VH-VL binders against q9fz32. Designs and how they scored, part 23

Target 1, 221 residues: q9fz32
Amino acid sequence: MALYCRDTLIIIFQKLTVADLARASCVCKVWNSVATEDDLVVSAFTAPWRIKELVGRPASVSFWRDNGIWKFAISHRICRGDSVTSLAVKYAVQVMDIKRLNNMMSDHGIYSRDRLLIPISNPEILANTTCYVELDKYAKREVAVLYLEGAPKREQPVPGTNQQSNLSADGKRRLIESLRRSMQVDDGTALYYLAIAEGDPRSALSEFSADLRWERQAGLN
Below, E stands for the ipSAE of ESMFold2; O stands for the ipSAE of OpenDDE; V2 stands for 0.75 times the mean of E and O plus 0.25 times the DockQ between their complexes.

## First folded at step 8 (VH-VL; framework fv_ogalvibart)

Design r2 (at its last look DockQ between E and O 0.02; V2 from the best seeds 0.00; counts 0 for: pae E 7.5 > 2, placed apart)
Fold by ESMFold2, look of step 8:
Structure r2 (fold): chain C 221 residues (1-221), chain A 124 residues (1-124), chain B 107 residues (1-107)
Amino acid sequence: as target 1 above (221 residues)
Amino acid sequence: QVQLVESGGGVVQPGRSLRLSCAASGFTFSRYGMHWVRQAPGKGLEWVAVIWYDGSDKYYADSVTGRFTISRDNSKNTLYLQMNSLRAEDTAVYYCARELGYSSDWYEDYMDVWGQGTLVTVSS
Amino acid sequence: DIQMTQSPSTLSASVGDRVTITCRASQSIRSWLAWFQQKPGKAPKLLIYYASSLESGVPSRFSGSGSGTEFTLTISSLQPDDFATYYCQQYDSYPLTFGQGTKVEIK
């Protein structure tokens, strides 16, 4: 009977890799329920790298199936004079790995973007950091991103709210779910607007409303 | 029909310069990185240089750095190699090649289409 | 620079033989390796990319394997069209480098 006790399964599953957790989710309804819990999945995803906090929820469930180093990247703000070569030297990585990570094509140039994803050459840089799940529109992939110069703006403190809860992965997940329900969109769309609004739900709703008006004016729907 | 046609090869004395051209047709030239690869008579392949699809970045083999310049004119669908201070060891058939570009989720730098080559002979 | 070393340099074989060519990198190139076939007087032709992925239109008798520093091209049953020189090429980092080539000839 212990294999059907939720509390016992949580203790066991907390020690599993993301791959083993995915396999466990296929066993039965009880195991699937526990193995797919957001807190457990995030913990399994972040533990090997000792990441302090993972903010945001991916649009694709498959994001959680592989937490190899390529799921993580440094988000570098592109400055005047930057080149892929100069950034490869600066971050001690290969030029071709930057190109591969960023889906470098004729439709994408370095100066048409404000940020570039940089592969992580030393995984220790992830330890005790906050990473953000983002959909990079140029790379066309969801990535857990580290900002060395400072994180994007988080949800504003509101009197009577616990800012620590809102800054945690669980707190951010609940914010994304609330926004999704308010806008009546999928999780990926809610994550997109929350990201461009720097974690401010009011701004996210404003951006969403503006895009809907623009699409109607442009004939896009 | 994808085609690459090299031209500009010939016999030249050491220390002189030569400019190679590669005319591209049958594909959107401005979406692909382009390479030069050379092969000395009876020898193996040696990568020479690459230029990115928009001309933004260029990389060279150590043996030619500072002497050769790769360039492209996307309005003419043409790739160039300016070869200065030529040496006997630069004698080779020079191929232009198109890299794959975007494939799946990753950009690929291996060459999928090659020209027929043009011979450069450096001799006195 | 990453040095690519092929063995053997020359290989004598008969039609129907199984042919194996190896390629060693001086440091890990993960799986960023391609194999090319070249016939006399012709440009090289891509056979294998990403160490083991078969290029479209290449016969299934060709296969690639390996990762890291050691890679293998195999021709399971040699045909007359397969007598050529074969090159490996790493594309993990610039400068791109080729192996010195393996000539497969009739004996």
Scores: ipSAE 0.053, ipTM 0.565, lowest interface PAE 7.5, mean pLDDT 81
Fold by OpenDDE, look of step 8:
Structure r2 (fold): chain C 221 residues (1-221), chain A 124 residues (1-124), chain B 107 residues (1-107)
Amino acid sequence: as target 1 above (221 residues)
Amino acid sequence: QVQLVESGGGVVQPGRSLRLSCAASGFTFSRYGMHWVRQAPGKGLEWVAVIWYDGSDKYYADSVTGRFTISRDNSKNTLYLQMNSLRAEDTAVYYCARELGYSSDWYEDYMDVWGQGTLVTVSS
Amino acid sequence: DIQMTQSPSTLSASVGDRVTITCRASQSIRSWLAWFQQKPGKAPKLLIYYASSLESGVPSRFSGSGSGTEFTLTISSLQPDDFATYYCQQYDSYPLTFGQGTKVEIK
């Protein structure tokens, strides 16, 4: 009888991990209703890291299924003089981890970005902090973002719609092909620039051109 | 949990109208395109209509063009299908389905989540 | 419209069998093909997208292959839970179209 009381369940479930909550949600409808409560899930997600507050919500519940340290990242605003190497040193992380997190194949294009996500090596940095759930267009995933200098200003990129294009599948393919031809790159590269441009081909071309200019200036071409 | 729940089905006479609803939960509804797909009793699946995430564009199957209207209210996390001038051949279970357009590697338009469907029977 | 033709319409198999279902498109759809499983009285469930990509949570015994106009769904070892009707769907262009379905039944 006690296990059907909502209040009792809440008390019990508050002690569960996210994974355990997920399992509990499959037991019965009553358990599901409690185990999927937003506040409970958020608490379970943040508690292991001693995060003070989680701002925002993911677009998908799948976000909660993984609460590893890799779910979190530091937002670093890119400044002149920054390089992936310098940032790796600054934050005591590996260059490759930064590149992987941000889906960087090369060091070029860093200045076309407003920020880089920095992986977190020390989980203690999350203690008593506020993290923000964001869909990062470069990482192409939802991330709990830590801002070291304070709350992100209103210029937070509106989480892109999962449908970045109002085109049919065929239309999207045609667009990608067009960009590929225009940029003289492979499909992956074209998609990358289209993604960072939030589906706008003109912006994609602009970003690509900017990167090319940067490469030339850097003597990489 | 991601869930779609259709409602509004029933028995109607030919020429009548019916409005179906699909309630979405467990995800940010306004970020996804939505489809209607129907299945006549004992038959296969037939695509009916699609609506963009913001309602900016719609497409219909030829079989329902001019008679059916797809719409959505993102504030209510609800998809609709207004069916007018119903015919016997419109008899089917009607499913709503979410379109997943975002992929890490590609932009795609595949249906990853479906509701359990609602039965529409058109009979004299 | 792009027509999708599945074969066979019905397939009788036993638990443990390797099952293959084919889908043919009337024109090239590249890899814009999905496979769905449907059990009686239930909604379709996505199995495969982009011809060969396995949907999350789907058992690894399911696999898809093909491109252009010819596609196959394979169940490496049929399980009791796999007796169902399977549909291919092209999402290359509108209108979206499905195959007529393949019913996998117990032998």
Scores: ipSAE 0.017, ipTM 0.537, lowest interface PAE 7.1, mean pLDDT 85
ESMFold2 (binder alone), look of step 8: mean pLDDT 91; pTM 0.930

Design r3 (at its last look DockQ between E and O 0.18; V2 from the best seeds 0.00; counts 0 for: pae E 15.4 > 2, grease 19.9 > 18.9, placed apart)
Fold by ESMFold2, look of step 8:
Structure r3 (fold): chain C 221 residues (1-221), chain A 124 residues (1-124), chain B 107 residues (1-107)
Amino acid sequence: as target 1 above (221 residues)
Amino acid sequence: QVQLVESGGGVVQPGRSLRLSCAASGFTFSRYGMHWVRQAPGKGLEWVAVIWYDGYDKYYADSVTGRFTISRDNSKNTLYLQMNSLRAEDTAVYYCARELGYSSDWYSDYMDVWGQGTLVTVSS
Amino acid sequence: DIQMTQSPSTLSASVGDRVTITCRASQSIRSWLAWFQQKPGKAPKLLIYYASSLESGVPSRFSGSGSGTEFTLTISSLQPDDFATYYCQQYDSYPLTFGQGTKVEIK
């Protein structure tokens, strides 16, 4: 078999898990180009869940390293009367799982948010759906998000307000890499600080510097 | 090969309607926001409209709001611009353009791939 | 709407010259600014995004700088292929807006 022929490699790689594609991408330039091809990677990511379409490209390459059920979440728009407890009952999940996914330490913070991510308890809900790759500032990672009522409409920019602009996926990737080098951390840590800074690189550096100073003062470097 | 091809331009009288199409190939169309940008003969560039990759989020220049409608069909890899109530000042070359990246957020739009344009002339 | 004003409107230069084009926004756009090059009869080509980040495949003689309301595109040594019209574009908020353009002509 011609293991350096793109068509042959595509046939072979179509059968691989996302993790195996990541390993294959390290073999040589030809294998790397095939194993990282967007259609192939998206197919490997979505096929186990029978997802119809994955919309959006993640800023971090590490997003594609696994596709376990924890990579997905339901976006629930917070409405009057919602509580973490009521949502846990509604979606048949544990309160603690909601809190962990959303990095909540108490039940009191729900109304400061526009939405809450809900862990998926029944994977078949993903079948024949469209999921959206999003960076969630509270979960502090990229998540493949399911909207049960379809993707929500975006509010128009408020005239005269200074809203933090978001970059394209390629621009976000370059920003994350630049931030990672500046802070001398891995991609996941850089993404964490960018998420809590709501996409503002100066605020991300400020948060990191403050945490680093605190850790040094506490002897926790 | 990444390619955008506009069509549907022509000569039309004021007050009439025209529909532009942009056929996309060589990339995964459904992952990109798409724009229309126009250029009157001998003049500068004017942004017209954007539709995000999800097909829901749409924004328009003030000069065309209420008259033009941007839309897309991701199953056909095609972007559209429905132009109603055309005026002489709408005369321009209309370009379709792909934004860089998949971001659906309202502040990250700049264009990396452009079509060759299609001419719309509004005159008697 | 954010108005983008470029200067100069035209610029005469020779091959090898250092060329500077400025772009002013009517309000702060932070660094959400792109630069485009357009040759007659052709579609625009992206040069720079995020005020200073060079698009892949663009020669290193192009550079961008600035933030807030004032931005600069610099060509360090003008080449024959660089005679064109240059546009800045803000993407801080909708509607997106372009500058009026700067035509760089052969002296």
Scores: ipSAE 0.000, ipTM 0.418, lowest interface PAE 15.4, mean pLDDT 79
Fold by OpenDDE, look of step 8:
Structure r3 (fold): chain C 221 residues (1-221), chain A 124 residues (1-124), chain B 107 residues (1-107)
Amino acid sequence: as target 1 above (221 residues)
Amino acid sequence: QVQLVESGGGVVQPGRSLRLSCAASGFTFSRYGMHWVRQAPGKGLEWVAVIWYDGYDKYYADSVTGRFTISRDNSKNTLYLQMNSLRAEDTAVYYCARELGYSSDWYSDYMDVWGQGTLVTVSS
Amino acid sequence: DIQMTQSPSTLSASVGDRVTITCRASQSIRSWLAWFQQKPGKAPKLLIYYASSLESGVPSRFSGSGSGTEFTLTISSLQPDDFATYYCQQYDSYPLTFGQGTKVEIK
């Protein structure tokens, strides 16, 4: 009888991991109703990391199922002089991990971005912090983001920051096809450069060319 | 067929509030950004507000900031504009418009589909 | 804010005429420009997007050109159905802004 009392269940479920909550949610309707409560899930997600607060909610329920350290990242606003190498040193992480997290093909792409996500090497940095659930366009995934300098300013599009409007679906398709042909790359690569160029095909081509030059100089081609 | 239908317009006194609705049909509403654009009688077009596909990000024209609130209910395929502290200069036909594109907070696109508009008159 | 300036404000023309409307942006908007047609008592209709791309269903007599700060809408041969007000709009950055409009009327 005690296991059907909502209050009792809440007390018990507060001690469960995210994985255990997921299992509990499959037992019965009553357990499901408690185990899927937002507060319990958030608490179970944040507790292992001693996160103070999680702001935002993921679009996908699958977000909660993976609470590894790789679910978290530091938001670094790119400044003049930053390189992936310098940031790797700064944050004591590997260059490749930064590039993987951000889906970077080359170091040159850094200048077309406003921020980079930095993987977290030390989980203690998350203790007593506020993390924000965000869908990062470059990482192409939902990430719990840590801001070291304070809450993300809802960047009102700064008047003049050329957030280039996307072409219509058809226009975009045509543009991607055009870029694919021009760059002699696959659709994914063309889309990547178009994205980093904020929809400007000229900039996309320029970035692509810059990356090619870099790769040649680095002996990667 | 893709369609937008505005409603909720009427005559109101200055300082009062009004809520406009825009019913969407013929497309996956939850995948598109939505705009409000208004046109004063005999005047040009003025952008009012935009809301992203998930309702998270919103932007407003300076002329309506702090007074108007754009929102949406994707389960009802409906866009809203809550207008508070209405002024005479807010008198206009209000159009809702779809922003063509993929569901993304990162891209803006052009308005390809417009409703027929609803008239809001603010007068003493 | 990006200011959009159209010229002329009013244009008188005859059926069959070539009509040109210009739109200038106060700063570069690259190619993020749209043209709309509006008839009295009706909603705006999209004609051109991305400065020069013709919207589906729009007659081929309409064309757009330009980039950066100067843009042009051209009607190669004006038809009776083309008498309307035309607006340019930038969607490069917020706030979105329109030109003041160009009224094309019968001469």
Scores: ipSAE 0.012, ipTM 0.533, lowest interface PAE 10.1, mean pLDDT 85
ESMFold2 (binder alone), look of step 8: mean pLDDT 91; pTM 0.933

Design r4 (at its last look DockQ between E and O 0.03; V2 from the best seeds 0.00; counts 0 for: pae E 16.1 > 2, placed apart)
Fold by ESMFold2, look of step 8:
Structure r4 (fold): chain C 221 residues (1-221), chain A 124 residues (1-124), chain B 107 residues (1-107)
Amino acid sequence: as target 1 above (221 residues)
Amino acid sequence: QVQLVESGGGVVQPGRSLRLSCAASGFTFSRYGMHWVRQAPGKGLEWVAEIWYDGYDKYYADSVTGRFTISRDNSKNTLYLQMNSLRAEDTAVYYCARELGYSSDWYSGYMDVWGQGTLVTVSS
Amino acid sequence: DIQMTQSPSTLSASVGDRVTITCRASQSIRSWLAWFQQKPGKAPKLLIYYASSLESGVPSRFSGSGSGTEFTLTISSLQPDDFATYYCQQYDSYPLTFGQGTKVEIK
């Protein structure tokens, strides 16, 4: 078989893994040209998972060189009652794997987002689906994303501003209820301290404690 | 066969109102977002407005905000554009277009089916 | 608002030519870019979505590429049916905006 014939190389390379295709691309200019063709690269990337279509192109060629399961994620729309723990149970994954995938340092990070990336526990969910290559804002990495509702949604402006909301309505309610109990105050007072703390419960508690000390000292004049 | 048919175009004087309709057939209208796009004579395309599948979320171009109102009646498979305080620069062919969707709260975001358009002429 | 600028505004070409049209966004639109074809007296027709994905029924001589702010539409071998005006359109952010159009004419 002539190893310089482009048509022969295409037939051989169609059977290679992403790792072997990367090795083939280092042999010579003819092999590099064939091994880096978009159709071959996408096919090698998607074939092990039986993905129907991969939409979009990554910024880096290195994206294609590893197609392990962690390159893929479900994009879950955050709804009322969701927590990292409840989603870990729902999707049969570990809490820490959700946190690692989303670059989270605490459970409170969920409330500032519309969507959360979920690791794939059963790779069969990828079969015959369309995945989208995206740079995730929070994870700060490129990922092939599966939308269970079918496709990604356009970003919407926040009413009355040019920017999108930092917190979901359900996330804000949960924070208010938590602070109301912790500070033993009414809803209006909890909302006031959350507002001056920009939605951060640690800062809200700190500001409340400081104000309470000042009021007690002023009343002892 | 998926089909969109616009109607209600005509000649009107500046400052007057006009109501456009778009009749949809061949698909489940209530599961798709809808758009109005216009094209002035000899000019390019300009997006005018969008309405989501259930009729609650609406978006407008700056050039028409406060003057035009997009609406839909899912029981009649009809999209509407109420055009108030018309100006000469509103003269255009107006197209309705379907946004490709998946029947959820989330849309795919590209227009796949267009009507043939209806001409609106605003002149004294 | 995101401004979309196409070049060239007019292009003269012969049947069989490779034609390339460019579209530049005033800020990153990631890959949320569509291409449309419009013939005189007709409504626009979707060719490409998500920068590079070919719509069903569109001939394979059409292709799209690019990401971020720079995008191209390529016709590998121009056919008589391809003489038309082409528009790019971003759908990353409201308001949705179109390029000014590129008219492909017979040379």
Scores: ipSAE 0.000, ipTM 0.436, lowest interface PAE 16.1, mean pLDDT 80
Fold by OpenDDE, look of step 8:
Structure r4 (fold): chain C 221 residues (1-221), chain A 124 residues (1-124), chain B 107 residues (1-107)
Amino acid sequence: as target 1 above (221 residues)
Amino acid sequence: QVQLVESGGGVVQPGRSLRLSCAASGFTFSRYGMHWVRQAPGKGLEWVAEIWYDGYDKYYADSVTGRFTISRDNSKNTLYLQMNSLRAEDTAVYYCARELGYSSDWYSGYMDVWGQGTLVTVSS
Amino acid sequence: DIQMTQSPSTLSASVGDRVTITCRASQSIRSWLAWFQQKPGKAPKLLIYYASSLESGVPSRFSGSGSGTEFTLTISSLQPDDFATYYCQQYDSYPLTFGQGTKVEIK
């Protein structure tokens, strides 16, 4: 009888890991109703890391299934002079881990990004912090993001006029090839600029040119 | 729980049409790209089509181009595959699959969740 | 189209064995490769994404490696639940393509 009391279950489930909560949610409807409570899940998710607060909620329940250190990242606003290498040194992480997390194929285009996600090597950095659940378009996943310099300005997703050019797959391929040739870059770089330009090749070229100018001014080329 | 459930499969004659549905639950459907993948009996997996989260961008395999149409209703959390001019070689179990995260404009993501599939049999 | 070729097509192994499956791409797909497990009458299950990233809930005995054109799926110690067909899939470019599959069966 005690195991069906909601209050008793809450007390017990507060001591469970996210994995155990997931298992508990499969036992029965009553357990499911308690084990899936948002506050309980959030608490179980944050507790191992001593996170003070988790802001936002993931779009997918799968987010909660894994609370490893790789679920978290530091938001680094890209500044003049930054490189993936310099950031790796700064944050004491590997270059490849930064690239992997951000799905970067090259160092090109780094300056066209507003931020890079930095993997966390030391979990103690998360203690008594506020993390924000965000879907990062480059990482292609939801991440609990730590801001070291303060709360993220709600960049309202500018409803980008995703004039997603109704280009056929073939058309897009041709466009990418054209951009690659025009920019004299690899396919990944061309795709990157096309993506940030929301499919507009002119804008892509403009962004690329802007980056080149910036690199020149920064003495990187 | 994240779940995809396909429906609409059955036996049809060549040249006929069939519409498949995939009902999504447990996640914000409108934020994810979706795929159809099929598997002929005793054969491997074949990608059929993809639709981006906003429903504007669609991609098809050459084998189904001009005959199949992928679509979605985000208000209903449902993915569709309209299959026209069906052929014997279209006989397969059809799976819907979710692409993890927001669809990017240029790169397809990986399929992390699959439905149980629905069988389509095209026979005279 | 990018052709994905798996080897071997069939693999006989015993419980406890180390199993390695190879996938070759006809051109570089960088790391845009996924591995799936499929059991008879069931839907494919994602194991690995981005060539080496383990999907949540997948046992640690599964691992992926490789980049460019050569990829491997490894099962460090085969378990009874691992007898299935495995597929590699590239998502680097359209059309998305799968390998022909590798059936892991009991020896």
Scores: ipSAE 0.000, ipTM 0.525, lowest interface PAE 12.7, mean pLDDT 84
ESMFold2 (binder alone), look of step 8: mean pLDDT 91; pTM 0.936

